# VHH binders against WD repeat-containing protein 55 (WDR55): the designs that were tried, part 27

Target 1, 353 residues: WD repeat-containing protein 55 (WDR55), of Arabidopsis thaliana (Mouse-ear cress) (o80775)
Amino acid sequence: MEIDLGANAFGIDFHPSTNLVAAGLIDGHLHLYRYDSDSSLVRERKVRAHKESCRAVRFIDDGQRIVTASADCSILATDVETGAQVAHLENAHEDAVNTLINVTETTIASGDDKGCVKIWDTRQRSCSHEFNAHEDYISGMTFASDSMKLVVTSGDGTLSVCNLRTSKVQSQSEFSEDELLSVVIMKNGRKVICGTQNGTLLLYSWGFFKDCSDRFVDLAPNSVDALLKLDEDRLITGCDNGIISLVGILPNRIIQPIGSHDYPIEDLALSHDKKFLGSTAHDSMLKLWNLEEILEGSNVNSGNASGAAEDSDSDNDGMDLDNDPSKSSKGSKRKTKSKANTLNATNNFFADL
Below, E stands for the ipSAE of ESMFold2; O stands for the ipSAE of OpenDDE; V2 stands for 0.75 times the mean of E and O plus 0.25 times the DockQ between their complexes.

## First folded at step 14 (VHH; framework vhh_sonelokimab_d1)

Design e3 (from c1 with S52H; at its last look DockQ between E and O 0.21; V2 from the best seeds 0.00; counts 0 for: pae E 5.1 > 2, placed apart)
Fold by ESMFold2, look of step 14:
Structure e3 (fold): chain B 353 residues (1-353), chain A 123 residues (1-123)
Amino acid sequence: as target 1 above (353 residues)
Amino acid sequence: DVQLVESGGGLVQPGGSLRLSCAASGFTFSRYYVSWFRQAPGKEREFIGAIHRTGGSTYYAVSEKGRFTISRDNSKNTLYLQMNSLRPEDTAVYYCAAQRRYFIGYPSEYDYWGQGTLVTVSS
């Protein structure tokens, strides 16, 4: 099932217990859609949340509210039932906010275009932590609740581990060859998997973050802009060639395609019951894939009494140090020119062009 | 200093061809997605197309109808636009633009812009 959003979405999130999906759009709107098992997908609400692109969206408070973040440096909370603005943090960051995740039931994390990560208490509407480990945009974040540690990836080619108990950046990787775009924790907390711009998946062993322990190159050269954990052994990739794939981790392999768009994948998410995969791309489309039906064929060949379950973690990290060929860039951020009154029609570049 | 410098514009008759170049300096060109835009007199800036940082894939506006070809040479830090079968309505200033974060076709999302090169198509 699919629907034309009328503009490209940056991010999507599923309601934690009901059949709702939210999308944040490049034109600053927040859309809310209801879906069900008879393949209907209907817009329930449209809100002009921000004046600039709505870069991220997350449900909070058991799905009673939606938090959005924007290129206008603000964070907004919207009531799901009424569509009313609940809270507005106009200067949440000094730079465009492009990522959000849930951390605990009462806290969220946000990351901006210049590498700042902030942790917010949603009840008090206040910032409790700030981490400045990165010198380029925050691309992805994931949380290890048992240790209260946030794993952060950045366009600067590194990941960092931010300890919420000590309020310190506990570790940071060496430069990888390329930008890190996405991140998940797998293998019951033993492995951290990062997608890169050149298409390589980097596998890090938990606690040994200086360099990766393994690389999976079969998706190259197509950037892995989105990663989504399906279970402890499998993840879902979204690539800039528009292909969505099921991928096994240790053993590393592409298991099967799941779906596609004709344009680069922007974001992926799973429904609360994992029956649907939601995808957005540069085609103005929101697509929901019936994952339950698609994946029935994959369990027979791989899961039948094979030796796919691995428990050993040998940590074969390399000790070599490569020269960093990256040159410093003083122009990592350039202020775009003001084009008010003439640019409203350009936010849907495939429809206008 | 970051610079994008277009060249190769000029006066050409209908049905003719031009090849535009965009020379990049002051940033790591191979890590950027690059695009061509144009702006006709009195009109909004219009997306023509974009090319992956590796050169492996290109994306064109639907209005192109296959007359224009985008390419890049990362060893020379240069983006190219080959324009064939030119028409008077192709008269415009042509701009190259670069973005590191992948938001193709939205002018406000581009990090760097060139100054433009004028293409005039008239008999």
Scores: ipSAE 0.231, ipTM 0.626, lowest interface PAE 5.1, mean pLDDT 82
Fold by OpenDDE, look of step 14:
Structure e3 (fold): chain B 353 residues (1-353), chain A 123 residues (1-123)
Amino acid sequence: as target 1 above (353 residues)
Amino acid sequence: DVQLVESGGGLVQPGGSLRLSCAASGFTFSRYYVSWFRQAPGKEREFIGAIHRTGGSTYYAVSEKGRFTISRDNSKNTLYLQMNSLRPEDTAVYYCAAQRRYFIGYPSEYDYWGQGTLVTVSS
């Protein structure tokens, strides 16, 4: 399904538990749309959130609120039910805010056009951390919750790792002429994948961020502007040619196309149940793809190709190789009872701040 | 200083062809989307087309598809517009523009603009 938003959209986000999708528009509006498998997108709400472009949107507080970031340097919280403004951080950044992500249940991160990253407590409505590792716009962010590290990509061609526990930049990659445009963490935290300007996916090993460990170059020579993790082995790419693709990581391969826009992809998001993929582009269209149907249809076509090859007459010439049964040495089962100390460290990390 | 300088404009007969160039300087040209616009007298500026950073993808206004071709040479920091089968209605000042990463075809989203070059299609 698709809908014309009336203006070009930047970021989108899905409600965490209901069939609701939010879109930030170039004219500063925030739209909310209800969707169903059998119905068209219906606009439930239109809010003039910002005076300038609404570039990023995220649901917070279990979907009760939406946070938006704007080119006007502000961050706004809007009530989903009423559309009322809950909080407005004027001058949240010194420059236009480009991206937002959820970090924890009560924490979000923002990045701006000059390379500044800020961490916000949504309850206190205060900035808890600031990082200035980059010299160009923040293009993407992803959070590793286990290590409390934020991975950040920038137009300056570098990746940085910000440690929220120490409030320091832990590492930064070497300078590349290619912009890093998008980032995801895959393979159970072992790999970081970055989309680049030239269409290459850069693979980094966790803990080794100076240089990439691998490159996936078989993608079309189109910039990978958006990355969305589907699972630990598959991601979805959005490229400048408007094509949305399902891609496997290690082994690196293009699995199948998902859909397309006539213009470069801007943002990708998954519904709460992963049944739908939402996409925006440099047009006024919001498209929802039935991801479940798309993926199921591909499995049916792969199953029918395997049936025809069985008829090869395996003449089983049984050569009797005399397998001499060498001796079963009984290695002793030492039962070391490793005491599972269940350290329930509810790391209320923010309680002590 | 950042500069975009259009050239190649002039007088051409109906049915003729013209190639415009836009020379970029003072910024990393290869990192920008670049577009062509035109503005006829008494009309609004209209989007013609755009090309991606690497030159791999091009986008055109529906009205211009087939007659106009956009290309770029990043080694020369130059954008091109090949115009064929020109019509009197194509008479306008043609502008090149550059943008970092935002929506193509929206004038307010472009970071840099040229001064324009005049194309006149007349018998």
Scores: ipSAE 0.452, ipTM 0.743, lowest interface PAE 1.9, mean pLDDT 88
ESMFold2 (binder alone), look of step 14: mean pLDDT 85; pTM 0.865

Design e4 (from c1 with Q99Y; at its last look DockQ between E and O 0.49; V2 from the best seeds 0.00; counts 0 for: pae E 5.1 > 2)
Fold by ESMFold2, look of step 14:
Structure e4 (fold): chain B 353 residues (1-353), chain A 123 residues (1-123)
Amino acid sequence: as target 1 above (353 residues)
Amino acid sequence: DVQLVESGGGLVQPGGSLRLSCAASGFTFSRYYVSWFRQAPGKEREFIGAISRTGGSTYYAVSEKGRFTISRDNSKNTLYLQMNSLRPEDTAVYYCAAYRRYFIGYPSEYDYWGQGTLVTVSS
């Protein structure tokens, strides 16, 4: 199911318990859409949230509020039921705010175009932490709640780990030779996966962030601007060729296509029940993909890879030390136990053996 | 000092062809998505097309498909626009633009812009 938003969306987020999806648009509007399993996608609310692009959106307070961040350097909280402004932080950052994630039930994190990361207490409406580890825009953030650490990626080609308990930047990777665009934590917290501008996925072992332990190149040369964790073994990629793919991690392989846009993918999100994948792209479209039906026709959790695709990483140092660096020179090759072809126009994107 | 410099504009007759160039300096050209826009007299700036960092993917406004071809040469830090079968309505100032995070539809999101080169299509 799909709908034309009338403008490109930067961010998308799903309500935590109901069938509502929010999008932040380049023209500064916030849109709320109601959806159902019958392919109905209807705009419930349109709010002029910002005068500049609305670059990020997140539901907070069990879905009672929406927080938006903008190129105008502000952060706004909007009441979902009424559409009314609840709070407005006019100068939340000194630069355009690109990124927003939920951290705890009462905190969110924001990142800006110059590498500043701030942590906000949503009840007090105040900044509790500021981290300045990066020299370029913040591209992605993800949170490890068990250790209270924020993993941050940047266009400066590095990943940092910000410790919320100590208020310190605990570690930072070496330059990866490319911009890091997206990030997820997988394998029960043991691996951090970054998408890059040249299309390589970089796999870091938790605690050993100096250099990646593995690389997956099968998506190259198409930048991986969006990553979304599906489960501990699989993620969903959104690339600048418009292709959305299900990808297995260790063993590393492209499992199957999920969907496409004709333009670069901007953002991906999962519905609260994981039944739908939401995607936005540079075509002003919001698309919802029925994952239950798409994945019902695949070999979920059985996408075997063999030979050179096996991970031989020998990192045996403890997690959360970050000062015992490790490296891996092992390249990955991809092989599946079954042969499948995709029939997408002019491009055999998911060639499998 | 960042520069994008368009060249190759001028007067052409309807049905003619023209090739525009955009020379980049002061930034790492190969790490940027680059696009062509144009602005006709009395109109808003409109998207023509864009090309990925490596040149592996190109994107065109539907109305311009088939007449215009975008290419890039990263060894020369140059973006090109080949325009064929030109019409009087193609008269406009043509701009190149670059953005690290690629947005093809809206000029306000681009990091760098050229000053433009005028193309006039007239008998």
Scores: ipSAE 0.226, ipTM 0.634, lowest interface PAE 5.1, mean pLDDT 82
Fold by OpenDDE, look of step 14:
Structure e4 (fold): chain B 353 residues (1-353), chain A 123 residues (1-123)
Amino acid sequence: as target 1 above (353 residues)
Amino acid sequence: DVQLVESGGGLVQPGGSLRLSCAASGFTFSRYYVSWFRQAPGKEREFIGAISRTGGSTYYAVSEKGRFTISRDNSKNTLYLQMNSLRPEDTAVYYCAAYRRYFIGYPSEYDYWGQGTLVTVSS
């Protein structure tokens, strides 16, 4: 399904438990749409959220609120049900805010056009951390919850790792001539994948961020402006040619196309149940793809190709090779009872701040 | 200083062809989408087309598909517009523009603009 938003959209986000999708628009509006498998997208709400472009949108507080970031340097919280303004952080950044992500249940991160990253407590409505590792716009962010580390990409061609426990930049990659445009964490936290302006996916090993460990070039020469993790082995790419693709990581391959726009992809998001993929582009269109149907249809076509090859005549020439069963010995089953110390370390990290 | 300089404009007869060039300097050209616009006298500026950073993708206004071709050479920091089968209605000042981020076809989103080159199609 698709809808014309009436203006070009930047970021989109899905409600965490209901069939709602939010979009930030170039004219500063926030739109909410209800969707159903059997129905068209219906606009439930239109809010003039910002004076300038609404560039990023995230649901917070279990979907009760939407946080938006704008080129006007502000961050706004809007009530989903009423559309009322809950909080407005004027001058949240010194420059236009470009990206937002959820970090924890009570924290979000924002990035601006000059390379500043801020962490916000949504309850206290205060900035808890600030990082200035980059010299150009923040293009993407992703959070590793286990290590409390934020991975950040920038137009300056570098990746940084910000440690929220120490409030320090822990690592930064070497300078690349290519802009890093998008980032995801894959393979159970072992790999970081970055999209670049030339279409190369850069693979980093966790803990080794100076240089990439591998390069995937099959999407070249089209820039990878958006990356969305589907699972630990598969991601979804949005490229400047308007094509949305399912991609496997290690082994690196393009699996199949998902959909397309006539213009470069801007943002990608998954519904709460992963049944739908939402996409925006450098047009006024919001498209929702039935991801479940697309993925199921691909499995049916792969199953029918394997059935035809079995009829080859196995001439069973039974050569009787007398392989002598040498008796190797009964090694002793030492039952080492490894005590599962259930360290329930509920690290209430933010309780002491 | 950032500069976009259009060239190749002039007088051409109906049915003729013209190739415009836009030379970029003072910024990393390969990091930008670049576009052609035109503005006829007394009309609004209209989008003609755009090309991606690497040149791998092109985007055209529906009205211009088939007659106009956009290309780029990043080694020369140059954008091109090949125009064929020109008509009197194509008479306009042609502008090149560059943007790093956001949306194709929105003039307000472009970071840099050329001064334009005049194309006149007349018998």
Scores: ipSAE 0.784, ipTM 0.894, lowest interface PAE 0.7, mean pLDDT 90
ESMFold2 (binder alone), look of step 14: mean pLDDT 81; pTM 0.827

Design e5 (from c1 with V62K; at its last look DockQ between E and O 0.39; V2 from the best seeds 0.68)
Fold by ESMFold2, look of step 14:
Structure e5 (fold): chain B 353 residues (1-353), chain A 123 residues (1-123)
Amino acid sequence: as target 1 above (353 residues)
Amino acid sequence: DVQLVESGGGLVQPGGSLRLSCAASGFTFSRYYVSWFRQAPGKEREFIGAISRTGGSTYYAKSEKGRFTISRDNSKNTLYLQMNSLRPEDTAVYYCAAQRRYFIGYPSEYDYWGQGTLVTVSS
């Protein structure tokens, strides 16, 4: 199912318990959509949240509120039921805010265009931590709750590990020569996977962050702007060729395509029940993919008949965006990827190549 | 200083071909999406197409119907536009533009612009 948002969206987030999805748009609006399993996707609310682009969105307080961040350097909280402004943190950062993630039930993290990361207490509406490990935009963040450590990636080609208990940057990787665009934690916390500008996935072993332990190059040369954990062995990639793929990690392989847009992927997210994958791209579209149906087809037994055409196309047919206009690439393609990393996911598949 | 310098413009006959170049300096070219726009007299600046940072994907305006081909050579810091089957309606100033991030095709979202090169397709 899909809907034209009327403007390009930087990021999306799903309500934690109901069938709502939020999108932040280049024109500063926040949209809420209600969806159901009969393929309806209907705008429930439109809020003029910010004067400049709305770069990131996250549900907080069990879905009672939505936090948005903007190029205008502010962070806003909006009541989901009424659409009213609850709180407004003007000048939350000195630079455009491009990334938000949930950390604990009462804290969120934000990252800006110049490498500053801040941790906010949502009840007190105050900044509890500030980390300045990076010299370039924050591209992704993910949180390891067991150790209270935030893993941060940046356009400066490094990742950092920020320890919330000690309030210190504990580790920082060597320069990888490419921008790091996206990040997930997998393998029960043992591996950190980063997507890069040139399409390589860099695999780091937890605690050994100086250099990666493995590289997966099969997505090259298409940048991996979004990563989303499906399970401890599989993740979902969103690339700038518009292709969304299921990818296995150790063993490393592209398992199957999931969906596509005609333009670069901007953000990915999973619904609360993991039945739908949401995607945005440089095409003003919000698409919801029925993940259960798509992945169910990947488990077909060989004893039946030749697979459906849907399952037989493993080539990149050069999904050709060359014939369609691409309207923009500023304001959060890389900055919202950590929201698409909401935690989870399995492996077993008859390969259709 | 950052520069984008277009070249290769000029006068061509209808049905002819022309190849434009855009030489980039002062920034890491391979980290940027690079795009072509044009502006005909009295018209708004119009997106033609873009190419991904590595050259792995190209993106074209819907109105463009396969007459134009975008390519890049990161070792030479150069973007190209091959234009074939030219028509009088293609007469315009052609601009090269670069953006590190954000949405391709939105003129306000680009970090750097060239000065433009004039293409005139005669009667």
Scores: ipSAE 0.654, ipTM 0.849, lowest interface PAE 1.5, mean pLDDT 84
Fold by OpenDDE, look of step 14:
Structure e5 (fold): chain B 353 residues (1-353), chain A 123 residues (1-123)
Amino acid sequence: as target 1 above (353 residues)
Amino acid sequence: DVQLVESGGGLVQPGGSLRLSCAASGFTFSRYYVSWFRQAPGKEREFIGAISRTGGSTYYAKSEKGRFTISRDNSKNTLYLQMNSLRPEDTAVYYCAAQRRYFIGYPSEYDYWGQGTLVTVSS
């Protein structure tokens, strides 16, 4: 399904438990749409959230609120049900804010056009951390919850790792001539994948961020402007040619196309149940793809190709190779009782801040 | 200093062809989407088309598809517009523009603009 938003959209986000999708628009509006498998997208809410472009959107507080970031340097919280403004952080950044992510249930991160990253407590409505590792716009962010580390990409051609426990930049990659445009963590935290302006996916090993460990070039020469993790082995790419693709990581391959726009992809998001993929582009269209149907259809076509090859005539020439029975040795069953220390580490990390 | 300099404009007869060039300097050209616009006298500036950073993708206004071709040479920091089957209605000042991010075809989203070159289609 698709809808014309009436203006070009930047970021989109899905409600965490209901069939709602939010979009930030170039004219500063926040739209909320209801969707159903059997129905078209219906606009439920239109809010003039910002004076300038609404560039990023995230649901917070279990979907009760939407946080938006804008070119006007502000961050706004809007009530989903009423459309009322809950909080407005004027001058949240010194420059235009272009990206938002959820970090924890009560924490979000924002990035701006000059390379500043800020961490916000949504309850206290205060900035808890600030990182200035980059010299150009923040293009993407992703959070590793286990290590409490934020991975950040920038137009300056570098990746940085910000440690929220120590409030320090832990590492930064070497300078690349290519802009890093998007980032995801895959393979159970072992790999970081970055999209670049030339279509190459850069693979980093966790803990080794100076240089990439591998390069995937099959999407070249089209820039990878958006990356969305589907699972630990598959991601979804949005490229400047308007094509949305399913991609496997290690082994690296393009699996199949998902959909397309006539213009470059701007943002990608998954519904709460992963049944739908939402996409925006450099047009006024919001498209929802039935991801479940698309993926199921691919499995049916792969199953029918394997059935035709079995009929070749197994001429069973039974050569009697003499299986010499060599012997017995009874290696001893040492039962090492590994005590499952249930480290219930309730990481109350933010309680003491 | 950042510069975009259009060239190749002039007088051409109806049905003729013209190739415009835009030379870029003072910025990393390969990091930008680049576009052609035109503005006829008394009309609004209109989007013609764009090309991606690497040149791997092109985008055209629906009205111009098929007659105009956009290309780029990043080694020369140059954008091109090949125009064929020109009509009197194509008379305009043609502009090149560069944008690093965001929406193609929106004039407010472009970072840099040329001064333009005049194309006149007349018998």
Scores: ipSAE 0.893, ipTM 0.947, lowest interface PAE 0.6, mean pLDDT 91
ESMFold2 (binder alone), look of step 14: mean pLDDT 85; pTM 0.866

Design e6 (from c1 with R31K Y106W; at its last look DockQ between E and O 0.21; V2 from the best seeds 0.00; counts 0 for: pae E 4.9 > 2, placed apart)
Fold by ESMFold2, look of step 14:
Parts: structure tokens; C-alpha cells; sequence
Structure e6 (fold): chain B 353 residues (1-353), chain A 123 residues (1-123)
């Protein structure tokens, strides 16, 4: 199921308990859509949240509110039921705010274009932490709740681990020779996976963040702008060629396609019950994919090995290579040979921008 | 202060070629994504294509299939657009634009713009 938003969306988030999905748009609007199992997508609300692009959205307060962040450096909270403005932090950051995630039930994290990360108490509407580990835009964040640590990726080619208990940057990786664009925690907290501009997935072992322990190159040369954890062994990738794929981690392989857009994928999210995958791309489309049908039917029909690029990676499953310094090399495999990624969608949309 | 200066525009016959350059200064060019746009008289500004920071990936509007090539030289702080098989409808002011964060094709998301160079395709 799908709907034309009328403008490109930067971010998408699902309501934690009902069939509602939010999208933040490049024109500053916030849209709310209701969906059902029979493939209908209906706009329930349209809010002019910001005067500049709405770069991130997240439901908070058990889905009663939506927080949006914008290129205008502000963070806005909107009541879901009424559409009314609840709070407006006009100078939340000194720079454009491009990322938001939920941290605890009462806290969110925001990241800006210059590498600043802030943690906000949503009830007091105040900044409780500030981390300045990065010298370039914040590209992704994910939270390890058992240890109260935030993993942050940046266009500076590094990840950092910010400890919310101590208010300190606990670790930072060495430069990976490419921009880090996306991040998830997997394998019961043992691995951190980063997507990169050249399409390599970098695997870091938890606690050993100086260098990655493994690289998965089968998505190269397609930038991995979005990563979404499906379970402890599988993630979903969104790439700049518009392809959405199910990918296994240790063993590392492309398991199967899930869906596509004709333009670069911008964001991915799972519905509260994991039955739907939501995707946004540079084609102004919001698409919802029925994962139960796609994964069950495809698993039964084809098997996961057929999705791998060249061979089964079962041999790598039981061996952690993060103690091998030769696997964390600085310069290899980031130099992909792709020369052009032609956008396949109707060019009139971009031409009419 | 930031400057983006386009050059290489001019009058060319249909079927001809031009190479546009965009010289950048006042910022760390290699950390920015750079794109070409154009604006024909009376039309909206139109995305032509974009190139990644290293030059390893390029993206083009579908309407420009095979005729245009974008490249960059980070040692010279310069972006290039090679245009071949030019047609009268390619007549426009051509702009380069730079953005710190990569967002293909949306003029409002670009941090810096050049002043443009006119390309006229006419016999």
C-alpha cells in the first residue's frame, strides 16, 4: 500500500500501539496516516509544523504526542489527537536538527548538522545531556537501554558511544574512511552495525569500538542510508538505488528483497506489531509493505541462500573476527567501482521542484 | 566567505558540447556534496544531477540520460558538468550548489549556490 505525500519525507515513525504512522516532510509539514490490514492509507492530519524542512519525527508519551525536528534548529511537540502545538523549542540546537530517537519513556535524543547530540526530558522540556564527539553531521543514533548508552554515527566517518549515566563520551571509533549513515545494535547487544556511503556494512563488537571487526560488502556500491533491526540476526537495509532488502548478520548475506522505490530510500520503520514495514524515499511516496506476506511466502518458496551475492556465509556464523587486526583495515573495500546511480523514477517530479 | 563560481557557459549550436566548471572557495569542498541545477526562462529550477563527496557516486535526473556527465576534482575545489548533444531546450542558467548533508534534488536543502552561467543553444 502506498500514498503520494505531495513532497519528499525525511522521517517516518509508527505509533507504538495503534495503526497510525507519521511522516515529516521537506516542506515543513507533519502528516499522520491511518492504515489497516486491507491496504488502505488515509491521511488523518496535516500540520504545518515548521517553516523549514521537517527532518525527523518520533512519537512520545505512549503515542499521545509527536516530536518533530527541523532545519530551522527547532524541536516541536504536537498533540496527536488535536494537532495542536504543545511545546516549541525555537533554539533547541545552534544548527539544523536532522535526527531524533526515543531513549527512555521520558527522554529523546536529537542530533544536528554540526555533530552536537542533546538528550531532552520530554516532561520538563529541558536538555539533560549534551555530547560533542563529532565534527560533522549526526547521521544516526541508537540506544542500548540495559547500559544507558547511546551509539551515534556521523558524516565524520566515526561512531561514538555516549554514556547517559556518566554524561561522557565513553568511546569513539577511528575514522572508517567513509561516512557512516545508519546504525543498529544486534546479536543481543554484542554487535553494532553501521551503513556507509559506499554500501559496506561495518560490524563493530560491543565494547571494542576502535575498529570494526568485520565488513559486509554485498550491498556495495549502493549507499546504505537506512538500517532497521528486524531481529537479533536480521536487519532491513534501505539503499540509494531504491532497493529495500532483508540482510542476515553473521552469517552475512542478502537474504531476499523486500520492496523498492525508484529513488533513494530515506527512512525505514516497523509498525508496532512488526506486520508492516514503512518506507520513504526521494519520490514523495510513503509505502507500507506487508512483512508477514513477503517474508513467509518468500522463505517458503526460495530459501535465504538464493539472496546472497556469491556464496553461503554459514562458515562465518560461529566465529567472531573482532580480535583479528587484519579485518579492521583502514582503506580497503570503501572504493567501489560504481560510476553512476541513475534515478529511475519519473524525472518530472524532481524537475518540478 | 563562501563562493561558488560557474564558468564555461555561452552560445552553442544544437548538437554541440559544453563543459561547465564550478570553482569553490571559503569552505572545505571535499566535505560537501555538489549538484548542478538549471533554470530555463519562465520555469522552475530543475535538478540535473549530483555527485558524492569523493566522486564515487553520481545521480542524474532521468531527462538527462547519457548526455551529461558530472565529475569533481577535490584537489582543485572544482565541480564539472560535461554536456553533449545539446538541444534548444537545454537553454538555461546553470547553477552549482553545495550541501553538507546529502539530499538529492531539493533546492531548499542546499547551503550554498552559485550565481549561475548562461547556456544558450541556438542556431
Amino acid sequence: as target 1 above (353 residues)
Amino acid sequence: DVQLVESGGGLVQPGGSLRLSCAASGFTFSKYYVSWFRQAPGKEREFIGAISRTGGSTYYAVSEKGRFTISRDNSKNTLYLQMNSLRPEDTAVYYCAAQRRYFIGWPSEYDYWGQGTLVTVSS
Scores: ipSAE 0.217, ipTM 0.601, lowest interface PAE 4.9, mean pLDDT 82
Fold by OpenDDE, look of step 14:
Structure e6 (fold): chain B 353 residues (1-353), chain A 123 residues (1-123)
Amino acid sequence: as target 1 above (353 residues)
Amino acid sequence: DVQLVESGGGLVQPGGSLRLSCAASGFTFSKYYVSWFRQAPGKEREFIGAISRTGGSTYYAVSEKGRFTISRDNSKNTLYLQMNSLRPEDTAVYYCAAQRRYFIGWPSEYDYWGQGTLVTVSS
């Protein structure tokens, strides 16, 4: 399904438990749409959120609120049900804010056009951390919850790792002439994948961020402007040619196309149940792809190709190779009962800050 | 200083062809989408087409598909517009523009603009 938003959209986000999708528009509006598998997208709400472009949107507080970031340097919280403004952080950044991510249930991160990253407590409505590792716009962010590290990409051609426990930049990659445009963590935290302006996916090993460990070039020469993790082995790419693709990581391969726009992809998001993929582009369209149907259809076509193995009757000339019965040494089954210590580490880490 | 300089404009007869060039300087050309616009007298500026950073993708306004071709040479920091089968309605000042991010075809999203070159299609 698709809808014309009436204006170009930047970021989109899905509600965490209901069939709602939010979009930030170039004219500063926040739109909320309801979707159903059997129906078209219906706009439920239109809010003038910002004076300038609404560049990023995220649901927070279990979907009760939407946080938006803008070129006007502000961050806004809007009530989903009423459309009322809950909080407005004027001058949240010194420059235009272009990206937002959820970090924890009570924490979000924002990035701006000059390379500044800020961490916000959504309850206190205060900035808890600031990082200035980059010299150009923040293009992407992703969070590793286990290590409490934020991975950040920039137009300056570098990746940085920000440690929220120490409030320090832990590492930064070497300078690349190519802009890093998008980032995801895959393979159970072992790999970081970055999209670049030339279409190459850069693979980094966790803990070794100076240089990439591998390069995947099959999407070249089209820039990878958006990356979305589907699972630990598969991601979804949005490229400047308007094509949305399913891509496997290690082994690196393009699996199949998912969909397309006539213009470059701007943003990608998954519904709460992963049944739908949402996409925006440099057009005014919001498209929702039935990801479940697309992925199921691919499995049916792979199953029918295995059936045509003709039973060539290879005459099994039974050469009697003499089975010398080598001796069954009875290795002793020591049952070491390793006690499963249930470390309920409720990491209340932010309670003491 | 950042500059975009259009050239190749002039007088051409209906049905003729013309190739415009835009020379870029003062910025990293390969990091930008670049586009052609035109503005006829008394009309709004209209989007013609764009090309991606690497040149791997091109985008055209529906009205211009088939007659116009956009290309780029990053080694020369140059954008090109090949125009064929020109019509009197194509008479306009043609502009090149560069944008690093966001929406192609939206004038407000472009970081840099040329001064334009005049194309006149007349018998």
Scores: ipSAE 0.886, ipTM 0.944, lowest interface PAE 0.6, mean pLDDT 91
ESMFold2 (binder alone), look of step 14: mean pLDDT 84; pTM 0.851

